# Designs tried in a protein design chat: VHH binders against p19838r805to892. Part 12

Target 1, 88 residues: p19838r805to892
Amino acid sequence: QGDMKQLAEDVKLQLYKLLEIPDPDKNWATLAQKLGLGILNNAFRLSPAPSKTLMDNYEVSGGTVRELVEALRQMGYTEAIEVIQAAS
Key: E = the ipSAE of ESMFold2; O = the ipSAE of OpenDDE; V2 = 0.75 times the mean of E and O plus 0.25 times the DockQ between their complexes.

## First folded at step 6 (VHH; framework vhh_8k46_1)

Design n6 (at its last look DockQ between E and O 0.80; V2 from the best seeds 0.57)
Fold by OpenDDE, look of step 6:
Structure n6 (fold): chain B 88 residues (1-88), chain A 121 residues (1-121)
Amino acid sequence: as target 1 above (88 residues)
Amino acid sequence: AVQLQASGGGFVQPGGSLRLSCAASGFTFSSYVMGWFRQAPGKEREFVSAISGSGDYTYYAESVEGRFTISRDNSKNTVYLQMNSLRAEDTATYYCAAKPDHGWISRFDYWGQGTQVTVSS
């Protein structure tokens, strides 16, 4: 069972914004691949908020904050990690 | 200029069906994701469904999944929304929208005029 529910909504909103920047290496699609949800990217892309859709699916699938941070670390997305850690 | 023109709305009873159409012009249709949104009075506009440029991929809001089917005919520059098993809560003005089918683009930038769907006994 995941613990994504422990992240405050404002933290999630900040993450959504960070994951929708025009950086090919630091976007929601790359994160989805790191989290093992890349096969759903075509669906996520069609949604009006791909980053939110990804995060929602990650939460429902039992994802953890720890694994999220690790994925972001692999991406070198320090700013996103800091957003999560600042809320801890 | 980009134009999206939706049609097919009307009055139906609960359990009924409607088929919406949206004719597009002013852009390379097959290179765009086409989507449907809806807005009920006093509520925010909400996403309903979208389909990729090629038509190979679709996505639906949970509230309509299993009841609505999005499709497109690129030879006619038209996207469709088949709405079955309609419910009162499906009552809304439905809007056609488009965004480029590349990258991680989230925002639908092009919008058409709405078509009213009313589900009532």
Scores: ipSAE 0.629, ipTM 0.849, lowest interface PAE 0.6, mean pLDDT 94
Fold by ESMFold2, look of step 6:
Structure n6 (fold): chain B 88 residues (1-88), chain A 121 residues (1-121)
Amino acid sequence: as target 1 above (88 residues)
Amino acid sequence: AVQLQASGGGFVQPGGSLRLSCAASGFTFSSYVMGWFRQAPGKEREFVSAISGSGDYTYYAESVEGRFTISRDNSKNTVYLQMNSLRAEDTATYYCAAKPDHGWISRFDYWGQGTQVTVSS
C-alpha cells in the first residue's frame, strides 16, 4: 500500500515546480516513464497541471515515496530528492 | 500573429445546451493541444477540457466530464466545446487556449478572447 499521503502538501508543490522546468531529462514526462506510468503521458500532457496529475495518479495507484526517490535518482535529479529528504 | 477567437456563447436556461467554437490562426494548428478554460467574475480561471493536436486524446475537468465534449476540425483550424446539461455554476467567460503538443510542456502560451456563457433560470 502506498505512503505518498505522508508527503506534506508543500513538498508536493515544490516537486511539481521542479518537474515542470524546461529540461529534457528532469521533467514530469520522464518521471512518469520511470514510475511505469509512461503510457498515461498522452493524458497527463493534456492536464492543466501534468506533474500534479501524474503524482495524484501515482498516489492513487499505491505508489511509495521510496520508489519515487529511486525514480528521481535514476533521472539524476538530486535537488528533487533533497526536497523530499529535507521535509521529514 | 496568433489569433484565437472564441464564439457561440449566450444566455441559456439550466439543462440547456450550447456549442462553443474557437477559430485559430498564426500557428500549425494540428501541432498544438487546444484547451478550454473558464472564469466567473471574482473567481480564478479554471481548466475545463483539452484535446491533443491529432484529436485522439481528450481530458476533462471532473466537474464537466459526461456533460461537455471537446472536439476539433483540423481542416478548419477550429476547436469546439459541446456543453450539455448546463447548470448555473457553468456561468463564466470561456476562453480557448493553445500550447505546443510536446511531451512535457504544461503551460498554455496562446489565449483567445472569451465568449460569455450565462446559465440562469
Scores: ipSAE 0.365, ipTM 0.707, lowest interface PAE 2.0, mean pLDDT 89
ESMFold2 (binder alone), look of step 6: mean pLDDT 83; pTM 0.823

## First folded at step 8 (VHH; framework vhh_8k46_1)

Design q1 (at its last look DockQ between E and O 0.82; V2 from the best seeds 0.00; counts 0 for: pae E 2.4 > 2)
Fold by ESMFold2, look of step 8:
Structure q1 (fold): chain B 88 residues (1-88), chain A 121 residues (1-121)
Amino acid sequence: as target 1 above (88 residues)
Amino acid sequence: AVQLQASGGGFVQPGGSLRLSCAASGFTFSSYVMGWFRQAPGKEREFVSAISGSGDYTYYAESVEGRFTISRDNSKNTVYLQMNSLRAEDTATYYCAAKPDHPYVSRFDYWGQGTQVTVSS
C-alpha cells in the first residue's frame, strides 16, 4: 500500500532535522497539515521527536513518497525535496 | 525559582505498580507540557511520557504504552505517572520535566531531581 520504507534511513534522518526548525512555513506541524494529519499535531508536539513521530504515523497510515514530495512542494521546501530526490 | 520535586519511587517486584508524583512551583503550571524521563545506570536519559498543559493530550514512549498512565492536577500543580506491570527494564531514576506548551518548542528546559524506581525480585 505505502512505499515509505523505500526511503533510506539516512534520508529519513536528514528529513527529521530539516523539519524541526522554528520556521512555520517549513516545519513538521505544517507538513502534518499538508498530509492530512494536522489534527494529530496536539499529540505530535508532545513527542521528543515530533518530525519522526509524524513520519512514522504517515508511513503506518500507508503514506507514499509521492504524496510526501507533493506536500513539501506545496510548502516551498525545495531543500527537503532535494534530499529525497538525491537518494533516487 | 522554578522547582520540580519528584517522589513516590521505591522497590517493587516484577508485575507490580508504583505511582510517581511531581510537585511544581515557580511557573504557570497549566501553560506547560509536563513530562517524565528516566535514566538507568550507564544508559542515556530516555523519554517516558508527556501531557499537555490542559491535560487533554498525552504521549507515551512505545516501551511503556499500555502500562504507564500520565495525568495532572492543575489545581495542585502536580503531574503523576501511574506505572503498572513493571518490569526489570523499568528500573531507573525517573525525572519530571517541563517545557512551554508552544507549537515549536520541543526541548524540556526545567528538570527536577529524580526519584529511584527499582524493579527486582
Scores: ipSAE 0.304, ipTM 0.676, lowest interface PAE 2.4, mean pLDDT 89
Fold by OpenDDE, look of step 8:
Structure q1 (fold): chain B 88 residues (1-88), chain A 121 residues (1-121)
Amino acid sequence: as target 1 above (88 residues)
Amino acid sequence: AVQLQASGGGFVQPGGSLRLSCAASGFTFSSYVMGWFRQAPGKEREFVSAISGSGDYTYYAESVEGRFTISRDNSKNTVYLQMNSLRAEDTATYYCAAKPDHPYVSRFDYWGQGTQVTVSS
């Protein structure tokens, strides 16, 4: 049901970098909460690449690009949204 | 100086078990995530498992989940990797690593010397 495969690998790589910054409002952990995956944050944190692990789980769970963008919008993470939209 | 000293590697048949240990010094052990990585010949180093500073949380690579168990003893500054149901593809040099247990830290900063694990019939 999800369509995360629409995102090219280079787009995902850019998102990973944007989500692994020391900003309490613009990080992978906050995004995970917005996407309903916050209960897995301790696991994500222990992984070698938390933002990648989050997005992989989001994709496997049937997540959509639309919902991802909406979550990022709620976070006010305009730069991350632009990365996705530029590839569309 | 930070030191990570791994031990416990060896030769084992498929289906066998090994227990790796990593003794740490030079930093506040309980404040760090401890992890295990491995590298097979001709392959990139890959993540195996990690455990939080308190030991309350663990994470495993899909390839080892259900077979390997990571644990730690903070009183001994030691992290362990119990490897059960070993397979030929588990053959690799295993490395102990550490990173601060912090929400914004993803990369492991400290690395120990490797210990060889060989699974073969």
Scores: ipSAE 0.591, ipTM 0.820, lowest interface PAE 0.6, mean pLDDT 94
ESMFold2 (binder alone), look of step 8: mean pLDDT 85; pTM 0.846

Design q2 (at its last look DockQ between E and O 0.79; V2 from the best seeds 0.58)
Fold by ESMFold2, look of step 8:
Structure q2 (fold): chain B 88 residues (1-88), chain A 121 residues (1-121)
Amino acid sequence: as target 1 above (88 residues)
Amino acid sequence: AVQLQASGGGFVQPGGSLRLSCAASGFTFSSYVMGWFRQAPGKEREFVSAISGSGDYTYYAESVEGRFTISRDNSKNTVYLQMNSLRAEDTATYYCAAKPDSPYVSRFDYWGQGTQVTVSS
C-alpha cells in the first residue's frame, strides 16, 4: 500500500531530471538498485525516460516516499531529498 | 558514415499487419540499442519500441504493447518491427534510431529518414 501519489507531479518531474545525469552516485540505475528494482535496469535503460519508468514501476509496486528518501540518503543525494522535503 | 534505411511501410486496412525493416551501417550494430519511433502529421514524435544490442531485452510503449514485436538480426545489421492488429491511430511515419547500449546514454543520436505506414479503409 504505497503513498507515492502524495508527491506532486512537479516534484516527480524535478526528481526525474535529477536522476538522469550520468553520475553513478546520482543516477536512476543506482536508485533502482537501492529500491530492490535493479534486475529491471536492463529494461529501464531501453525506455526513453528511464527515471520515470523506474518511478512508475516503484509506485505501482507499492513503494513509499519514506523508502524513496532512505534510498536517496544512502546514495548521498541531498539535492533530491531537498526537492521532496521542500514540497512538505 | 552512419546510415539507417527503413523499409516495409505501405497502405493497410485496419486489423492488418506490416513488418518494417531497418538496415544499419557505419557502426558496430550489436553494441547499439535500436529503437522505433513514429510521428503523425501535427503530432510530436513518440517512442514505439526498443531492443538491446544483444536482443535479450525489449521495451514497448503502452499503446503498442501486445500488438507490436521488435526483433533484430545482428548478422544482417537489421532491426524489425512486426505490427499486428493495426489501427487508424497507428498511421505515421516510422523512424528507426540507434544509441549506444549503455545506462548512461538515453538519447538516440542516429536516425533514419523513415517509412510511411497508412492504416485506412
Scores: ipSAE 0.411, ipTM 0.750, lowest interface PAE 1.7, mean pLDDT 90
Fold by OpenDDE, look of step 8:
Structure q2 (fold): chain B 88 residues (1-88), chain A 121 residues (1-121)
Amino acid sequence: as target 1 above (88 residues)
Amino acid sequence: AVQLQASGGGFVQPGGSLRLSCAASGFTFSSYVMGWFRQAPGKEREFVSAISGSGDYTYYAESVEGRFTISRDNSKNTVYLQMNSLRAEDTATYYCAAKPDSPYVSRFDYWGQGTQVTVSS
């Protein structure tokens, strides 16, 4: 049901990098909470690529690009939104 | 100096078991996530499992989940990997790794020497 497959791999890679910064407001853990996946954060952080693991789980759960953008907007992560929008 | 010394590898038949150990020194062990990786000939190094500094949380690659168990003894500065129901595809050189237990750190910074695991009939 989700459409995360519409995001190109290079776009995803850029998002992974943007979400693995030492910013408590703009990291993968905050995004996971916004997307309703925060209960998995302890697992994600133990993975070799937390942001990738998060986004993979989000995709498998039927997540949408629209909801991803909305979550990022709530985080005020304009740069991440621009990465997605530039590819659309 | 940071050191990770892995041991316990060997030859085993399919369905068998092995227990890997990794002794750590040179850093505050309980403040680090410990992990195991493996690399088979001609393949990229892949993640196997990781455990939080306190030992309260674990994570496994899908390919080993239900068969492998990661644990640690912080009093001994040692992380373990219990490998059960071993398969031919588990054949690889296994590496112990460490990274700070922080939500802002994704990459493993410390790596030990590999220990060979060979599963064959």
Scores: ipSAE 0.608, ipTM 0.831, lowest interface PAE 0.6, mean pLDDT 95
ESMFold2 (binder alone), look of step 8: mean pLDDT 85; pTM 0.844

Design q3 (at its last look DockQ between E and O 0.85; V2 from the best seeds 0.60)
Fold by OpenDDE, look of step 8:
Order: structure tokens, then C-alpha cells, then sequence
Structure q3 (fold): chain B 88 residues (1-88), chain A 121 residues (1-121)
């Protein structure tokens, strides 16, 4: 039911990089909480690529690009939003 | 200097078991996530498992979940990988790795030498 498959792989790769920056407010862990996946943060953290693992789980759970953008907006992560919007 | 020394590899038949060990030195062991990776001939290195600094949390690749168990003894600065129900596809050189147990750290920075695991009938 989700539409995360609409995002090109290069877009996802850019998002992964942005979400792995050591910013206390703009990181994969904060995004996971906004997306309702925060309970999995310990697992994500132990994975080899936390941001990718998060996004993969979000996609499998039926997440949408719209909700992703909204979460990023709540985080004030304008650069990440621009990456998504530039591809659409 | 940071050192990771893996051991315990060997030859085993399908369905068999092995226990890998990795002795660490040169850093505060309990403050680091410890992990195992493996690389088969002609394939890319892949993640196998990781354990948090305290040992309270573990994570496994789907391909090994239910068969492998990662653990650690912080008093010995050692991480272990118990491998049960081994399969031919588990054949690879296994590597121990470490990264700081911190929310902003994603990649493993320290790597040890590999130990060979061969599963064959």
C-alpha cells in the first residue's frame, strides 16, 4: 500500500547519507520516531547502515513518501525534503 | 593501537557448529558495538551480526537469524559468534569489527583479520 518504490535508488542513497549525519535533530533515529518506528532504534543502530535499515522497514510496513516528507518537515530537515522533491 | 583478533574458524560439515571469538584491545570495549561480517569468494563482504556495548541488544542478518548467536564478555574484551546449523552458503572468511556505541555512528571503523569458515560435506 505504500509508494516508497517510487523513489529512485539514487534518491534513497542521498537520503541515507543525510540521515547519518551526526546531528541531534536531523538523524535517522529522530526520523524513526516520527514515523512510528522508534521502538526499533536499537536494532537499527546495530545494523551496518541504520538509515537504510530504517527506510527498508518503513517501506515494508507500507510507508508513503507523503508521510516521509511530513516527518522530515517536522524535523525541519529542508535539505532532505528537497532531495525528494527534486526527484519528483 | 586498536587490535581485533578473531579465531575459531575451521572445517565443518553441514548441520555442524562452530564458535568464533574475537579478542579486542586498544579501546574501551564496553563502549563499542561489536560486529561480525563475512566475505565469500567472489562476493561482497556482508553483515552477519552485531551486539551493543552493554550486550543488551543484538541484531542479525536475516540469513543467519535463528542459527547464529552473538554474545560478549566485557570482562575479557571478547565478542563471540556461536554458529549452529551451518550451511554451505555460510562458507566465508569471517571478520570481527567495532564501532562506537553512539547514536550518530553508523559504520564500523575497526576491523580485524579474518578467520576462515568452511562448511562442506
Amino acid sequence: as target 1 above (88 residues)
Amino acid sequence: AVQLQASGGGFVQPGGSLRLSCAASGFTFSSYVMGWFRQAPGKEREFVSAISGSGDYTYYAESVEGRFTISRDNSKNTVYLQMNSLRAEDTATYYCAAKPDHAYVSRFDYWGQGTQVTVSS
Scores: ipSAE 0.673, ipTM 0.855, lowest interface PAE 0.5, mean pLDDT 94
Fold by ESMFold2, look of step 8:
Structure q3 (fold): chain B 88 residues (1-88), chain A 121 residues (1-121)
Amino acid sequence: as target 1 above (88 residues)
Amino acid sequence: AVQLQASGGGFVQPGGSLRLSCAASGFTFSSYVMGWFRQAPGKEREFVSAISGSGDYTYYAESVEGRFTISRDNSKNTVYLQMNSLRAEDTATYYCAAKPDHAYVSRFDYWGQGTQVTVSS
């Protein structure tokens, strides 16, 4: 069972912005791959808010904050990790 | 220059159907996601639907899924929105929009003029 509800809404909003930059190492599409949701990127990119759509899908699928942080660490996305950890 | 021209709006009874078209020029059509948005007076513009450059993938707002169908004809540089089972809440100006079909681009930057859809008894 997931625990993404632990993240405050303002933390999620900041993550959405951080994941919508033109950097192939630090974007929502790469995060989706790291979270095992990469096959859904064909749908996510059609959304007006791809990072929110990714995160909503991840939460509904039972995703955890621990796995999210580990995926971001594998991407080297220190700023995104800090946003999550500052809210603890 | 990029041009997007939406057409096909009109007046329709609840439960009726309309088909919108958007003719595009000024870019490689098959390399762009095409989308439909709508705006009712006094409300924010909202997403309706989008279709990938190839046409193989689609995405719908929850409020229209099952009633609206987006499609495209890349030989005619045209995207369509088939709107069935129309409701009063679907009354709006409908806009077509385009963005490059890339994971790194999330914002629709090309916009057409709208076409009015009015659903009333």
Scores: ipSAE 0.364, ipTM 0.705, lowest interface PAE 1.9, mean pLDDT 89
ESMFold2 (binder alone), look of step 8: mean pLDDT 83; pTM 0.825

Design q4 (at its last look DockQ between E and O 0.89; V2 from the best seeds 0.63)
Fold by ESMFold2, look of step 8:
Structure q4 (fold): chain B 88 residues (1-88), chain A 121 residues (1-121)
Amino acid sequence: as target 1 above (88 residues)
Amino acid sequence: AVQLQASGGGFVQPGGSLRLSCAASGFTFSSYVMGWFRQAPGKEREFVSAISGSGDYTYYAESVEGRFTISRDNSKNTVYLQMNSLRAEDTATYYCAAKPDDSYVSRFDYWGQGTQVTVSS
């Protein structure tokens, strides 16, 4: 019952790219842990698009944009937050 | 140098089976995710399946799930793809690929030359 579908597709694509980096402070695996999905990381990392797979899982689990921004803030990932906020 | 040698392709009728093999050298095999990709003429390369370094975790493209099985034998430095219930749309060159098991990016670093699978009556 979340609101992730309100995030524009081009914003999601930018986020996928920002999360597909080696930096452990800013990667999709750390985001998954902040969002309560860390136990799925063993499967996510085998996906051809791990950040998309994570985000799709989060969306179907009822995740919200507000909680996504909060997780990114806990990571200190200002650029990712700005991508979301620029779309508002 | 890193080498990935895929084999086991061939001609098969729809509904048939093939088993692909990919022999690896030049890196610590058990420390790498192994993957299979395919490319048909005129189409972009697409992901088929991947398996973790230990073999404990697997992932499949939706189009092949339930029909294909990825496995590995770390004592032989070999990854396999068992392909059952083959269809015409499975016709492609199949490539094996490798990335570090601790990688958090989707890009695979090493690629084999591929083996041809042709499914036709």
Scores: ipSAE 0.422, ipTM 0.747, lowest interface PAE 1.7, mean pLDDT 90
Fold by OpenDDE, look of step 8:
Structure q4 (fold): chain B 88 residues (1-88), chain A 121 residues (1-121)
Amino acid sequence: as target 1 above (88 residues)
Amino acid sequence: AVQLQASGGGFVQPGGSLRLSCAASGFTFSSYVMGWFRQAPGKEREFVSAISGSGDYTYYAESVEGRFTISRDNSKNTVYLQMNSLRAEDTATYYCAAKPDDSYVSRFDYWGQGTQVTVSS
């Protein structure tokens, strides 16, 4: 079962901002692929906030904070990991 | 110069329909995502819908999904918004916007002038 609800809203907002960057290795689209949601990227891209849309779908699908951190780790996105860990 | 010219707004009763059009020029139309936004008095501008350059993908705000349909004709450099089952809360100034289709950011680069939609009995 997912536990994304354990992340505070301000933490999520920080993550949204970090993931909406032009860096192809550290953006929401790469994260979506790591989380197994890459097939939805065309839809996410058209949304008003792709990173938020991704994370909302990840939460609804039962995603976990642990797996989110692991995905970010694979991306080498240390700053995003620190945002999550600082809130824990 | 980039231009986005929206039209089709007007006054309609609840349950009615309108069709907005946005004619684009000054850029390679098929290489851009086209979007519709709206702003009601005293409220922030909000996303309504977007369509990919090829037209193969669409996205809708939850508040309009099932009622609005976005489409495009790349041969005419025009994007459309078919609005059905209109509600009072759909009253707003509607704006056409564009961003590159290869962009992964949410920001739209080009904006047109608004067209007013008023839904009232």
Scores: ipSAE 0.668, ipTM 0.849, lowest interface PAE 0.5, mean pLDDT 94
ESMFold2 (binder alone), look of step 8: mean pLDDT 83; pTM 0.820

Design q5 (at its last look DockQ between E and O 0.85; V2 from the best seeds 0.65)
Fold by OpenDDE, look of step 8:
Structure q5 (fold): chain B 88 residues (1-88), chain A 121 residues (1-121)
Amino acid sequence: as target 1 above (88 residues)
Amino acid sequence: AVQLQASGGGFVQPGGSLRLSCAASGFTFSSYVMGWFRQAPGKEREFVSAISGDSDYTYYAESVEGRFTISRDNSKNTVYLQMNSLRAEDTATYYCAAKPDHGYVSRFDYWGQGTQVTVSS
């Protein structure tokens, strides 16, 4: 029973952009690993929008905004966390 | 200069098959993810399939999974799309695309000209 639907689409779009920046530590692949979805990274990277594909899978799997924020915190991705918190 | 040249489109009846090809040049082919996209009249361009540089991994849109097969021949710098069990909704202009195959690249940067696929009875 996830609550990712609570995030507005514009918030998700901002997150996608942040996670697609070519930073070795602050990217969708690292986030996927933190969220326990790293085994799907090969699929994600072949998709046209890895960050979106990741988020969609995370939502379908019952992921929560809380766990997402925690994962981003572990990554030290403060800007991404602020995007989520500003919308709350 | 980077070039992607798609071919193999045509007219087929529902349930028929087609095989698209895309010849690439101007970059290290085996180091790139190759993909197929399509755009139907009045619709947005949509992802169809992609394959890793070493062919170890493939990815498909749900709408084509089980019917389409992507493959590549790096010795020929060519990517293929075998389309089986074609449906009317598969009618579109199909485009070949490429992006670097490394850890976390997102966007397809190279695009070729389209090849028309028409499925109709």
Scores: ipSAE 0.745, ipTM 0.890, lowest interface PAE 0.5, mean pLDDT 95
Fold by ESMFold2, look of step 8:
Structure q5 (fold): chain B 88 residues (1-88), chain A 121 residues (1-121)
Amino acid sequence: as target 1 above (88 residues)
Amino acid sequence: AVQLQASGGGFVQPGGSLRLSCAASGFTFSSYVMGWFRQAPGKEREFVSAISGDSDYTYYAESVEGRFTISRDNSKNTVYLQMNSLRAEDTATYYCAAKPDHGYVSRFDYWGQGTQVTVSS
């Protein structure tokens, strides 16, 4: 049933930037795997905006904010979690 | 020094076809994602297509999917864009670009000189 629409657009934009830093542990490809979308990484990596493409796919597939936060926690990505939680 | 040189632009009627080429040097070509971008006057640059280093995966902007085909020849260090069913809105300067095919690299950092495509009756 997904609830990603509850995230404001400026929060989503901050998340896109955080997921595209040059960090092998804190990136969109790792998040995709944690969210069960890893098989789509071949398409995401060819996109001009891989993090947005990932997040759009996750949203239209019914993804939830709770599941997103848990995936970010498993990545140790406290900065991204704080962006989401500060908007709550 | 990395060099990307796009060519093959020209004038074409609506519904026509054109094939762009981009010759690359200065990096291991098969280890890079190659892409095409375009920019029309007064508009922002937009993504057109990309192809993985091994050619197994491609990605297209919605506006060109079904009409354009990206391909590459790693033995010639060249990426191509076959453009069919051309429309007036495809008129733009077309640029080729490259980024490392490392699985999480997001931004294209190497850019070629543009080649002009003009679609007009």
Scores: ipSAE 0.423, ipTM 0.742, lowest interface PAE 1.7, mean pLDDT 90
ESMFold2 (binder alone), look of step 8: mean pLDDT 82; pTM 0.820

Design q6 (at its last look DockQ between E and O 0.92; V2 from the best seeds 0.65)
Fold by OpenDDE, look of step 8:
Structure q6 (fold): chain B 88 residues (1-88), chain A 121 residues (1-121)
Amino acid sequence: as target 1 above (88 residues)
Amino acid sequence: AVQLQASGGGFVQPGGSLRLSCAASGFTFSSYVMAWFRQAPGKEREFVSAISGSGDYTYYADSVEGRFTISRDNSKNTVYLQMNSLRAEDTATYYCAAKPDHGYVSRFDYWGQGTQVTVSS
């Protein structure tokens, strides 16, 4: 069972902003691939907020904060991890 | 110079239909996502619909899903928004926008002038 509901909305908003920075390695599309949702990237890209749409789908699919952090770690996105950990 | 020119707005009764067009120039049209946004008086601009460069993928806001249809003709560098079953709450100025259709791009770089849509009895 997922536990993404444990993340406060302000934390999610911070993550959305970090994932939409124009970095070729640290972005929502790379995260989607790490989380096994890369096949949906075309849909995410067309949405008004790709990072939000990704995370909403991840939550609905039963994703966990632990796996999110692990994916971010694989991306080397330390700042994003710190945002999550600071709220814990 | 990049240009997006929207047209087709007007006055229509509830339940009616309109077709918006947006003619693009100054960039490789087929390589860009085209989108429609709208802004009602006193409200923030909101997303309406988007279509991929090839036209193979579309996305809709929940509020217009099933009523609006986005399409494009890359030979004419034009994107369309077919609006059916129009409601009063669809009243807004509609804007055409474009962003590159690749990678992780999230923001729209190009915006056109708005076309007014008024739905009223």
Scores: ipSAE 0.735, ipTM 0.882, lowest interface PAE 0.5, mean pLDDT 95
Fold by ESMFold2, look of step 8:
Structure q6 (fold): chain B 88 residues (1-88), chain A 121 residues (1-121)
Amino acid sequence: as target 1 above (88 residues)
Amino acid sequence: AVQLQASGGGFVQPGGSLRLSCAASGFTFSSYVMAWFRQAPGKEREFVSAISGSGDYTYYADSVEGRFTISRDNSKNTVYLQMNSLRAEDTATYYCAAKPDHGYVSRFDYWGQGTQVTVSS
């Protein structure tokens, strides 16, 4: 059961920026793989805002904030985790 | 040096069709995502469509899906945009753009000069 609607829009916007950095370990494509959405990376990379497209797909697919935080932890992306945790 | 040269724009009536071309040089064409963007006066530049380096995957903005078709010919280093069922709202300068097809790369660094499309009755 998804709960991504609990994240405020400004939190999501911050996450999009953090995932668009050209870092091979801390980017939207790596996050997609961790979330089980890696097969869709061909569509994400062609979209105008890959991180937003990824996050929208994850939300519609019933993704949870808990799983998102765990994926970011596996990536070592503590700054992104802090953005989520500071929202509550 | 990288060059992207868009062409094929023009004046057309509503419901008409145009085919844009963008000839590329200065990079390995088949290793790049090619895209079309457009910008009308007083508006922000907006995404239209993109195609993967191999041509196997395409993506369209909702406003043009079903009316526009992106394609590429890697033997000619050229990307195309077939525009059908044109409307006044499609009036803009159309730009081709390129980015490396390297997974997480999101930014288009190479841009053409654009070609003008004007749809009016």
Scores: ipSAE 0.396, ipTM 0.731, lowest interface PAE 1.8, mean pLDDT 90
ESMFold2 (binder alone), look of step 8: mean pLDDT 84; pTM 0.837

